# VH-VL binders against Pyroglutamyl-peptidase 1 (Pgpep1), part 13

Target 1, 209 residues: Pyroglutamyl-peptidase 1 (Pgpep1), of Rattus norvegicus (Rat) (q76ic5)
Amino acid sequence: MEQPRKAVVVTGFGPFGEHAVNASWIAVQELEKLGLGDSVDLHVYEIPVEYQTVQRLIPALWEKHSPQLVVHVGVSGMATTVTLEKCGHNKGYKGLDNCRFCPGSQCCVEDGPESIDSIIDMDAVCKRVTTLGLDVSVTISQDAGRYLCDFTYYTSLYRGRGRSAFVHVPPLGKPYNADQLGRALRAIIEEMLGVLEQAEGDISCCHQL
Below, E stands for the ipSAE of ESMFold2; O stands for the ipSAE of OpenDDE; V2 stands for 0.75 times the mean of E and O plus 0.25 times the DockQ between their complexes.

## First folded at step 4 (VH-VL)

Design ua03 (from u02 with heavy chain S56R E57Y, light chain S94T S95F; framework fv_durvalumab)
Fold by ESMFold2-Fast, scan of step 4:
Structure ua03 (fold): chain C 209 residues (1-209), chain A 120 residues (1-120), chain B 108 residues (1-108)
Amino acid sequence: as target 1 above (209 residues)
Amino acid sequence: EVQLVESGGGLVQPGGSLRLSCAASGFTFSDYWMSWVRQAPGKGLEWVANINQDGRYKYYVDSVKGRFTISRDNAKNSLYLQMNSLRAEDTAVYYCARELDYYGRGFDYWGQGTLVTVSS
Amino acid sequence: EIVLTQSPGTLSLSPGERATLSCRASQSVSSSYLAWYQQKPGQAPRLLIYDASSRATGIPDRFSGSGSGTDFTLTISRLEPEDFAVYYCQQYGTFPYTFGQGTKVEIK
């Protein structure tokens, strides 16, 4: 059966600190040029490095597109690999954003869970992507840090009931160029959708029983 | 050994249709992106379309969009090109080609080609 | 779309000579995603070089590629009789994939 179009939202961040050009937004723009094929309606957004903007914009994207999957991409200055993040955390946001704002109580969602896991099996995704033989190394993490990356991830996991993913990329050219990162994101998201579809098939079968 | 064998070419009138097939053997067909590349008599190579491993993603050159459909059947190790509304400009030898890897780093194996002639 | 222009159109040489073939792109080719092919009359193309400079499996070391951005070169250090053929460059940095018009290497 021919696959109908489904919505996928992918975000990258704007400039901050030493990142006058944010590798995450560059990678997302490369992904946009490649697309995710005719079966996927891909929507990309640049997100300012601002807590209050994230609190308003991310829930709005979920409402606007009713997406099957939302993927957030961020840059990690310490990373040398593309990293799949398994979970987001509700507390520990002490760093000031581009507007010199920091959330009161250093929390993402008042009275929310301490952490939320993605429903996507990141180990399965990592294994599948690795078998494709990309020129990019993909690894797993359970801690996206305690700044806008984790804050955005947790916001999306909370609003989307775990139907979100976060991918950290290294700085541009250290060691991967823009094109390599875009192609890696396409492969990663393709495998995420595949794993998600298989998991949904299993749930549907269990429900029917 | 890796082999790709095309079939389905022939003479057809403008506005007609043809379905090309490519039979693959000697490798795990479902692991590879596949392409169709054509060559008009006495002319150079022109990429036409490609398809990913599971058939989810398809890309086409603008001149064939809406007229040609690429598809695959991994259970049969077969690649297809359905060609509708054929024009004289579509006259060419059509090659089935395997993309080296996910990045599409060239076509490492090609079939022998099948000739499509669109003429009255 | 990226237009690839090959030069010269025809290169007339003798066995044992060095062949140098040029491929120029209308805009920069991302990540040096450029391949070279050999085609003989009545045959399908054969992949020689990918990523501008990486030799494909089974390709003799007399074939080498170089270049980046918009300027790429294929070099055959010492022509063998079987090397007289048409050569095509191809970019895969963006869709649509595009080929150059070809350079014919013929016997003097």
Scores: ipSAE 0.006, ipTM 0.497, lowest interface PAE 13.3, mean pLDDT 87

Design ua04 (from u02 with heavy chain Y102W, light chain S28R D51G; framework fv_durvalumab)
Fold by ESMFold2-Fast, scan of step 4:
Structure ua04 (fold): chain C 209 residues (1-209), chain A 120 residues (1-120), chain B 108 residues (1-108)
Amino acid sequence: as target 1 above (209 residues)
Amino acid sequence: EVQLVESGGGLVQPGGSLRLSCAASGFTFSDYWMSWVRQAPGKGLEWVANINQDGSEKYYVDSVKGRFTISRDNAKNSLYLQMNSLRAEDTAVYYCARELDWYGRGFDYWGQGTLVTVSS
Amino acid sequence: EIVLTQSPGTLSLSPGERATLSCRASQRVSSSYLAWYQQKPGQAPRLLIYGASSRATGIPDRFSGSGSGTDFTLTISRLEPEDFAVYYCQQYGSSPYTFGQGTKVEIK
């Protein structure tokens, strides 16, 4: 009787628009250097800002790793804090990606729900991370926008039955540097796992095998 | 252990046809995207075509579109490349390659290659 | 299509020296979709690095990859006799997949 390491998949995005260097991928690489401890098997991926690549790759990541949690990281040029996104949306994707493509239906999943909430209690995560006294401010949001960030989030929420999270980071140096963002992601993901595991533990106590 | 073995290469006249085969063993063939990559004598590598796990998705370089057809038979653990309307510039060693994982990160295993010579 | 340009075309070095090989892309390439291969005469290519920096199974730690955007590097920290070969970079993030023209590492 030996418990295997839990798989956690974390993604950041490649370059797009005015973001020649995408802060999200830089932050994820810093997280990779730190790791998530000996009990977690961390897999990191850089995702091109392309709808069709997301539609292929994200379901495949869920199938490949059977992860406990998938966390997507994206940059928001308007953000000044690290933001935890509560839900993804199925419709409204009109913006052209790096291949000059957008979905013909402007929809992520045909006949899917209009929105999907993460099963992770983001308010609890935010409170726990704030209690750690990091030099990074963490806030929450309910709208990741209607571009690749939200499209990726919804895809992952749909395929993973809500076992996904999305974190927006501000651009590098405005105000956080790469090291600060990496440490913030580590703390956030550790607290996400803690909240998720405790919630699953509480549910399991109400059932019998 | 993983093995990929190509066959079907040979000498053919311009305008002719050849069918290449790749026999796979040592892994679950149906779990992987597969590619054909070629190399002209003394030149670099050129990707030709790939095919997804169930054969529903196929992609080609523009120079072979309409002339080459990639296919697979998962029951036989085999990959194929049907080459029609062959041209002198198709002369190359053709490699069968397994894409590193199920979503296509590089080519982790290659066959030994099979030589196709298109000459009159 | 994305064009990959490798430099230099030839590196003439001695065993024990460090080799640094460059690969430059005509457009930005996700680092997750850049690979390096080694090829010896008469042999199939061998995967060394995928995802710009991850070593393939069985590849010695003297091989390392780095870079992002349009500029990628393969480094061999201390050349061994078996490392004299042709090296190719490859992007596999966009169709068609493309390879660089190769860098030959030869003994001085």
Scores: ipSAE 0.006, ipTM 0.472, lowest interface PAE 12.5, mean pLDDT 86

Design ua05 (from u02 with heavy chain G104D R105Y, light chain S28R S32N S95Y; framework fv_durvalumab)
Fold by ESMFold2-Fast, scan of step 4:
Structure ua05 (fold): chain C 209 residues (1-209), chain A 120 residues (1-120), chain B 108 residues (1-108)
Amino acid sequence: as target 1 above (209 residues)
Amino acid sequence: EVQLVESGGGLVQPGGSLRLSCAASGFTFSDYWMSWVRQAPGKGLEWVANINQDGSEKYYVDSVKGRFTISRDNAKNSLYLQMNSLRAEDTAVYYCARELDYYDYGFDYWGQGTLVTVSS
Amino acid sequence: EIVLTQSPGTLSLSPGERATLSCRASQRVSSNYLAWYQQKPGQAPRLLIYDASSRATGIPDRFSGSGSGTDFTLTISRLEPEDFAVYYCQQYGSYPYTFGQGTKVEIK
């Protein structure tokens, strides 16, 4: 039987506010052109900036692909670096989306944990990516905000039991172009997979003892 | 084969209530999102509501929020639409439709529809 | 909400002719999540095309979808007698899901 490739799902966001073209979706499309090598079955999706759509689509992607990793990419107008987010938060969603909607309870999952950490060691990923000498600065954050980025991240962390990551990119040309962002995402995701597989190997070794 | 059979339609007065049912067969009902779509006589299609696999997520068109409630019973392979505070504008054929959980297909199977008439 | 406008409202053609139906969105349809349905009098709609260009199972190859963003097209390359019906486009890229008003393809 042919060995199936490992599945990785990567999402970017559609237009909203002053972002007629969303840098996150542009970066994801550049990643798609580069690919993640022969061992990875890469699936990319553009997500509307809408809470209700996120609540439906993100769980569906987990169900459809049974992915080993789901990475969400969003643009941050205040960012000047590519930022790896460590955790998502369940509460505080007051901003109206593209349909002028926000959750009535201002939370992502009723009765869910206050926050969920990614199982990926973001400090290790950041260190590894930095040693590659890319012309892109990568930093760490623990607060993805309280809008669609954090909402999407928490939804995915909850559904996937922590097997998700969120990457914030700055707007196109401020200072990185599309090609640089695509290369950065490829490197980041490759290192995420490496760190995740190493951690899972260590757990397997402990169980063998 | 996949089958969806609606029931519960009928004539009701404005302000009244009605509960629609949809009986599903020929597939694993609990694996699919389900929708209600309506069509007023001689007019086009209007999506009303949907519900995810386990019933934990529900979405509605604004005109029915607070009046209609979608629900499902996976043990009985059944989808429901509880309609309260009905208005003449709710008069339509109501279709039960299967929606792939992958967000890929739109509505791949539809029931035959059940007519709801809101009139005095 | 995204408003879908279909044109023409009515298309009068003979069997064997090509039909081209347009669907325009008031704003971008995310990921081209757009479907086309066929409806005959007294019947439920039938899915023809999903994701703008993917043909649903069992649908003849004379039906094809194209387009992206805000402009979408359904083409029927050679009309069969059974193809005379009303056609609806639908977006599912964002809530609420919305349908176009329909295009009636009728026999001349």
Scores: ipSAE 0.000, ipTM 0.496, lowest interface PAE 13.8, mean pLDDT 87

Design ua06 (from u02 with heavy chain E57Y Y103W G104D R105S; framework fv_durvalumab)
Fold by ESMFold2-Fast, scan of step 4:
Structure ua06 (fold): chain C 209 residues (1-209), chain A 120 residues (1-120), chain B 108 residues (1-108)
Amino acid sequence: as target 1 above (209 residues)
Amino acid sequence: EVQLVESGGGLVQPGGSLRLSCAASGFTFSDYWMSWVRQAPGKGLEWVANINQDGSYKYYVDSVKGRFTISRDNAKNSLYLQMNSLRAEDTAVYYCARELDYWDSGFDYWGQGTLVTVSS
Amino acid sequence: EIVLTQSPGTLSLSPGERATLSCRASQSVSSSYLAWYQQKPGQAPRLLIYDASSRATGIPDRFSGSGSGTDFTLTISRLEPEDFAVYYCQQYGSSPYTFGQGTKVEIK
């Protein structure tokens, strides 16, 4: 092909708390089986629920792959829908991780912005995915919580200059099975890439007026 | 050829301090995470600390937090471990080790080690 | 922290025999980020296997790694005289990085 393949990195989390099997990692593995088509080089990773490991691994993913998009997937025990998170927050990390560690300053990045929005128009993505008629409901959120999900999201938004997304999935079977979650993630990420491409084209047109 | 050469070990009394150095050559030092790993006489391996490419992230095993400080000088291709408030349990051979790449934290190259003995 | 338990503690075998070394983790090791090292007396450790099954550069093909989750194995298909050493597993899937206590492979 005349156009180079895009690198996309997708992560899910390992076990924590009540989640001996983390639905996010199961969903990401199902996505890996489906792929994102021949134009995308998909790389998937399981991330432990640990602040220090996130601080090490997430910047390394950006360095290793120079990806067009990094999508993080996490499970929310209270969720009943697949949720697209609009932004990450720098402060408020008081919960202890799997190693009983908590950032001393309770922040993700010293002197970083209070919050960082994804450059992806999540409202547009939600609308497009909903139109596809999947057996999965997709909703929007502006607060991923103040634990590893939001911490990971903010780390990635900061390092990738907003070129990241976070998707919350409900626990496996409550109500969606692994296959449904994998198909939902594929559709969501495909629409995210489409929205990014459109936004980049629009910016080019505006600057060349 | 990749080489890591440790120095600075020796005999020190409990409560004393030592600074270990690791001189790196044969690779682009600034591209790699680096670790210190120790081994007490007749015992197994214990990871102590690591540091990322530019020194902005530093991690330690709990037993040395607040006492040891890892640092690097990329202009000099050197890794350091400042050890304060040394205890008998810190007696070990200290190895400088290179992490394999951005994602794989297996240690592909090790120095010969430098012995630190904490006793009176 | 993830505790790695190696078994057996000592493995007494003759040259030409197969050695099977076990490493069991107290928690699942993310992405099979597990390495195996060989150490001989007075020497630094030598990386054999990383990512559970990838052989490091220059390591003979008689060494192989397998496993995922909590159970990992290092196999030496036919012991050579130079293979009698202490072997350590190490995980880097979770902080802090931890090593097993070691398995000594000794001449019977």
Scores: ipSAE 0.008, ipTM 0.592, lowest interface PAE 9.2, mean pLDDT 87

Design ua07 (from u02 with light chain Y33W S95Y; framework fv_durvalumab; at its last look DockQ between E and O 0.62; V2 from the best seeds 0.00; counts 0 for: pae E 14.5 > 2)
Fold by OpenDDE, look of step 5:
Parts: sequence; C-alpha cells; structure tokens
Structure ua07 (fold): chain C 209 residues (1-209), chain A 120 residues (1-120), chain B 108 residues (1-108)
Amino acid sequence: as target 1 above (209 residues)
Amino acid sequence: EVQLVESGGGLVQPGGSLRLSCAASGFTFSDYWMSWVRQAPGKGLEWVANINQDGSEKYYVDSVKGRFTISRDNAKNSLYLQMNSLRAEDTAVYYCARELDYYGRGFDYWGQGTLVTVSS
Amino acid sequence: EIVLTQSPGTLSLSPGERATLSCRASQSVSSSWLAWYQQKPGQAPRLLIYDASSRATGIPDRFSGSGSGTDFTLTISRLEPEDFAVYYCQQYGSYPYTFGQGTKVEIK
C-alpha cells in the first residue's frame, strides 16, 4: 500500500497596494512548477493582504489538508536576500490592510503567547541551503514585522503548533528572478522537511529507549 | 437532519424596520459561521452578512452597513438580522445559510427563505 | 469587491449532453475559494462544489468543478432531467462574498 503522501501547504500573497504582482506569489507559482518530489503532496494558495481573510483561511487550510508543514511566503521591499523567519509575534498590528482594516485589538490571537518560535531549526536549514551553492543568498530573521506577513505566520504557528515557516523574498528582479526564487523555495522547503524528519526520528528513538 | 427555518419576513414601508430570525437544528449551531443571503425577485443571489461562532466577528455587504445588524443566540440556536431604514432595493427573499465548516467555506445548508417586501 | 461573471447566460441543451459553465473573476480568487450552487425554481440554492473542485456531500459524480485564479468551470458530464436549473458561482476568498449572475441551463 503506497504510503499516503504527506501534505505541504505553501502560500504567497496577492497584490498589495499599487503592486499588481507580488513576488511571493510568483515565487510560489515557480515552486509549484518544480514540485517537491513524489513523496510530497504540495498545495499552493494565494492569500490576499487582508487580516480578516487570513484569520479564516489559514486555519481552514490546516483543517483541510492536515499538513506536515505550512510555509508562508511574503515579499519584503527592503530585502536583498531570501530570509527565513524564526519567530512570529502576537501583538502590534496597526497597519491597515487592503481592505483598510486593522484588528481592533492589534492582536492576532486573543490571550495567545506573545511570540511563537517555529519548531524548525531555521539555522540548520539556512546552513544546509547555503551549502548547496545556490545563486540565492539566504539569511535568518527573528522579526517578520508587524503586518500581514507576521500575522499570517503567527496564525499558522499557533494553529500548527509551530509546524510552520515564513520566508521573505525580495522584490522580483531585485536581485533575483522568478526562477531563482522558485528554486530557492524548493531547496529551503526540502531542507525544512529533512530537518523535521530528523527531529521526529530522534524523538521516536528516545521514546523507544 | 440539519434544518434552517427563517421567519419574520413581511411587508414594510420604506424607512421601516424588520427583524428576521432563523431557527437552526440538527447540528451544533455554535460551531458554525452563519450567513444571510438575499435574492430579489427574479434576480441573482447576494450575500448580506455573516457572523462567527461567538458573535465577535461580523461582516456586511456595503449596501447594508449601518442599517442591518446580524446577531446570534447560541443558547436558542437562532440567527437574527435586524433591518433598519429599509429601502425598496432591500426587497428580497432572505435565506439563512450555514457556512460549510468551522471556518466558513461556502454555504452547505440553506433555509427556505422568508420574503421581505419594502413598498409604499 | 470581486465581480464574478458567468457565461453563457443561458445554455440550452438536451438530456444526455455535456454542459460547461464558466465563471470569471475580476481578480484572482484567493486559494481557489470558489463554490458552485444549483437553484431550481421556488427552492433555495444547493451547494454542488466548494474549493473550486471539491464535490459536496450527496452530489452526483457527473458534477465537477475546475479552475484557478480568475477562471473557473462547472461541468455536468451528462445532463439529467433534474439538472435543468440556474447555476451560480460564488467566491469566499475575500469580503464581501460575491455571486455570479447565474447561468440558466434549460432544456432544448
């Protein structure tokens, strides 16, 4: 019996403001073309830059797919590298989204922890990806900002018990093209899955002792 | 069996008020987002408003903002729509609808609707 | 808001024929959050498809949904007499939720 493929969900953001094309979604589309191998059931989604939508849709994606990992991709206008985010934050959301909306509480989850770390060793992922010698630079960050990226990230971290990642990409063409970003995402996610598998294996071995 | 039964429709003058009710049964009402959807005579469907499980979140179509209020009483398994400052264009069959799952994905169950007619 | 445009307005077919209904969005529907409904005269709508391609419970396999982004399709592989009705697409990827104007499938 072929073991059911484990699901991985990857999201990118739709247009923001005057930007009709969001580099994060373009990157995710390239990833979709590449795939994550035959053992992974990849699901990709475009998410609007809307707090209310994210608040509903992200948990729904977790429920729908029961994924082993949810990876969110966003664009950072100031970034020159692909950035792996280590931590999501619950409070401080003051910026208006595309619907001119902001959470009244400026909080993602009421009574939730101030911050949540991904269970993925992002440092290890960064190191492994760097060793691959891609033409894309990868860095680590502890702060995804206080906008929809971090809001989305925290939501998934909370719902998925840390089994989430957020990747910031630079604007398209500055400095990387769509293909480069897609390949970077693939490499990153593959390494993330490897790290997760290793961690799970270690836990299983410890419980058998 | 899931059932939704609307009530409260009728004839009202422009500027008047009406309160619609929807009685839910056959499922855990408090676990679902609920919506109102309306259909003008001979026309298509228009989403009006929805409300989350505990009523902490409410959303409206622009044309009813400030005039309509959606609410729910989970103890009574009931959904409500308070309609104030009614206009002729609010004339429609109003449906109560359950959103598909806990987070809301389409409308999987509908009531039979209640007719609201706004006319002088 | 996302405007959904359905085509054709009316589709005249005979039982046993294939029906193809189109729903086009004015902008990308996020995460393929699109549903299809059937409505018969004097009845409430009935959910057919959700998430663009997932068949609702109890819906016959002759109904199928496909598409992504801005273009979505409902297909009825072989029309049954009971399938002659109005069909609506609806997006729930952003507020406000919006419906298409409907496609009437009528008997030729």
Scores: ipSAE 0.019, ipTM 0.577, lowest interface PAE 6.9, mean pLDDT 92
Fold by ESMFold2, look of step 5:
Structure ua07 (fold): chain C 209 residues (1-209), chain A 120 residues (1-120), chain B 108 residues (1-108)
Amino acid sequence: as target 1 above (209 residues)
Amino acid sequence: EVQLVESGGGLVQPGGSLRLSCAASGFTFSDYWMSWVRQAPGKGLEWVANINQDGSEKYYVDSVKGRFTISRDNAKNSLYLQMNSLRAEDTAVYYCARELDYYGRGFDYWGQGTLVTVSS
Amino acid sequence: EIVLTQSPGTLSLSPGERATLSCRASQSVSSSWLAWYQQKPGQAPRLLIYDASSRATGIPDRFSGSGSGTDFTLTISRLEPEDFAVYYCQQYGSYPYTFGQGTKVEIK
């Protein structure tokens, strides 16, 4: 009997500020062209840089797809590497979005935890991806900022009980082109799925034995 | 069965005011964002405004900002549009629409519309 | 503001033919949050497609949507007599929400 394919949701961000083209969405579109293999149903979304839209849509994506993993991709204008974010933060959101809004409470979830760690071991993922010899450097961060990237990440971690990740990418051509970023995202997500499968397999093996 | 029924349309002079109502039934009204969408005679559709579940967030197209106010009364399962300083260009059929399931993907249910005519 | 431009303005076809309707956005539509509606004279619009490619409840499989970014397509694989109407695309990825100007599908 064939088992259902895993659902994976990956998002990128739309235009923001003077950036007419957002590298994160371009990278996600390249990932969609590549796919994640026959065992994964990949769903991609472009999310506007808007707090209220994120608050409404991220829970809806979790509900619609019941995904095994949700990965959010954002651009960091100062970055020169692809960065894996370890955790999201609930408070400190003072910057205005594209609609000139910020959360009235300055937080993602009222009375939520101060921070939420992903259940994904980002150090392990970073090490595994690095051993693949990609022409893209991958690094680790604990602070996604206090803006739409971090806001989206925390919201998703909260709704998905930690089964979410955030990946920052540099701007296109500085130094990586769209194809390089897309291949990097694929490799990263494949390793994230592998780490999740091993964690579940370890638990299952112990219970069976 | 989801139903949306608009009322309150009619003839009004430029500069006048009108209040539209939309009676909702067949679903938990307070769980949904609601919109007003209008269509001038023989023309296309134009989104006008929306409002979140508890009425704390309201958004408008620029052409009506400061003149129109969207509101809701969840105890009465009713959506409203207060239209002030009406202009001839506001002449349209006004539809009440439910946003698709707590995220703003599209409008899955529409009322029959109510005609607003602004002319002297 | 994202401007949606539909083409053609009018599409004259016979029952049984394939209809292809285009919707082009002035800038990328966030997360492919684009819907298609059908409207007949004197009636409210009816949702056909949401999220660019997902059919709404009760919509026949002859209706399909595709596209992403700035270019979106509604396809009716074989026109039935009840499909002659005006079709609108609409984006809901950023405020203000906007509609295309419509494509009229009429009997040739």
Scores: ipSAE 0.000, ipTM 0.479, lowest interface PAE 14.5, mean pLDDT 86
Fold by ESMFold2-Fast, scan of step 4:
Structure ua07 (fold): chain C 209 residues (1-209), chain A 120 residues (1-120), chain B 108 residues (1-108)
Amino acid sequence: as target 1 above (209 residues)
Amino acid sequence: EVQLVESGGGLVQPGGSLRLSCAASGFTFSDYWMSWVRQAPGKGLEWVANINQDGSEKYYVDSVKGRFTISRDNAKNSLYLQMNSLRAEDTAVYYCARELDYYGRGFDYWGQGTLVTVSS
Amino acid sequence: EIVLTQSPGTLSLSPGERATLSCRASQSVSSSWLAWYQQKPGQAPRLLIYDASSRATGIPDRFSGSGSGTDFTLTISRLEPEDFAVYYCQQYGSYPYTFGQGTKVEIK
């Protein structure tokens, strides 16, 4: 009778380039203060902007927590909205990370699919969050770039069999403050869990019949 | 009781090769990332290389890339370091070390070390 | 690579005194993934602290770690005779893993 709590892992990135303070990690820390309610065990992590560390750490998070959902948060200097990314890509990683490294093959997973879509219906999540009337605009995208954000997303999508999401946030104060971003992330993740549960319920029903 | 026992060290000429072994016991070896850490006589510690649980991921300090190869045999509970093209600056005590947990944090258990001397 | 600088190089103290050891990183250590080790002559290093402030199993409570970002401290509240040794900090926040050059705690 006792229902186990669901594990959700959320990551943000450390500093890099012109982002001495990374808005993604600030937003994740605000989310941690709010929590995701009593039914969810929330685990948050700051990830360095490093390909080799991502290759090691992200699979380890999946194995350690057996999470229902892993959400990665990254900052986009060009973004003015909070953006839900639909898919990650395996190739095109040419940018040097904080250790001046980039993959020699410029790919995330050798012989992996060219792209992997999240199993989460991002259009449904976007609509649900928009209906909540937050003071934060939420949009969708199919291109998380070809740097650590997309690399991290693809790694997580591959290891978690599509059970991952990526959220891009704009820089702090352009236009949203830390509190607004934290609340937006909470709402987004709560709606992601709802959409995921509905999809899994539908699959279970079909399997039962 | 967790134990790590290194072997294979010795005196070798510059340009030579050595293979170090580390025999692990007292824990499920295949669950842990493993590292090699070295210490030159009278000097500090330097991380050399590590390897994940199944051997599919390996990382090295730049000074040994292309010369050293880390490997493991989980059936034998053994870690290895193949050292080629050895240089005088590779002279050190080489320690086998277990990384603390699944995320590969800190080194909670160390072997007693094996001395490698690269000299003419 | 992240360069760790330990200070002072040598601490000359008496048993019963407090030792404060510093480790400064050339750039921020992600998630405070920093460890402290004790090494005595002829012995392998011993893990004292991991994740900047968590004591390893079997480590006495007189050892404590603190800090984040670029500044980390190891404190030994009341030196025992067995605590005179060399201490190293190590970061595992990014590759390559790096160690500080060490601080020697010696009898005055």
Scores: ipSAE 0.044, ipTM 0.653, lowest interface PAE 7.2, mean pLDDT 89
ESMFold2 (binder alone), look of step 5: mean pLDDT 93; pTM 0.952

Design ua10 (from u02 with heavy chain S35E N50Y, light chain S94T S95I Y97L; framework fv_durvalumab)
Fold by ESMFold2-Fast, scan of step 4:
Structure ua10 (fold): chain C 209 residues (1-209), chain A 120 residues (1-120), chain B 108 residues (1-108)
Amino acid sequence: as target 1 above (209 residues)
Amino acid sequence: EVQLVESGGGLVQPGGSLRLSCAASGFTFSDYWMEWVRQAPGKGLEWVAYINQDGSEKYYVDSVKGRFTISRDNAKNSLYLQMNSLRAEDTAVYYCARELDYYGRGFDYWGQGTLVTVSS
Amino acid sequence: EIVLTQSPGTLSLSPGERATLSCRASQSVSSSYLAWYQQKPGQAPRLLIYDASSRATGIPDRFSGSGSGTDFTLTISRLEPEDFAVYYCQQYGTIPLTFGQGTKVEIK
């Protein structure tokens, strides 16, 4: 019998505000062209910058694919490095989305924890990727902001029990081009899967016959 | 056999109110996002409102915000549209529809529609 | 909101011919979240295609969808008498959900 292929879902965002072309979706499309090798079934999705759509689509992706890992990619206009986000937050969503909507409670999940950490050791991932010698700087953060990026991350962390990651990319050409971002995402996700596999023995739910 | 049956349409005067119902059968109603779509006589389709599985998320087209309220009763397998402050331009056949799956992709089943005529 | 513009407004063809229907979006439709519907007089719409190219259950293989971004196409490879109807495209990638104005496929 063959070893089962891992399902990995990666999302980027569509246009919003001054970002007529969203660097995150461009980077995800470059990743799709490269692939993640024969052991991974990669599924990529473009997500609208809309709270209600995120609340609908993200749980559905977890249900459809039963993925080992879901990675969300978003653009940060202030970023100059590729940034790995360690946690999502449940409250503080006051910014209007593309539909001029924001949650009335300004929270992602009623009665949810204030914050949820990814089960992935982002410090370990960052060190491993940095060691690869890519022409791309990778850093870590604990605050993805309080807009669609953090909202999407928290939704995924909540539904996937921490088995999610968020990666911020800078705008295209400031300083990385599409090819560089795609290669960086591939390396990051490969290292995330490696770190996740190592942690698996401590957090896995066992099913026995 | 999946079925959606609308009721509650009729003739109403401008400024009046009307409540539409949609009775669902043949599937687990609580697993699906539900929609109201309308069509004015001789015109195209216009999306009106949607509601998620448990009723916690709702959205409306701007022209009906504050006047229409979508709701559901999963115990009764029923979808509702409360229409207040009705205007002549609300005259249409109103369809309830089921989204194809949890993802909200396409509307795979539609009711036959119920006619709402707003006229003095 | 995303405005969907369908062309042509009316397509006059004979049974056996190929029909090609266009739907153009005012901005990119996320994840190709675009559906096509068929509606006959006095009837509710019927889902044909979702996610731009996926056929709904029970839809004959003569119906196919293609496209991404702002340009989408519905093709009926060989028109049957039952295919003469109005066709609508719809996007569900961005709220509010919107429909095109329709293309009428009529007998020549």
Scores: ipSAE 0.006, ipTM 0.481, lowest interface PAE 13.9, mean pLDDT 86

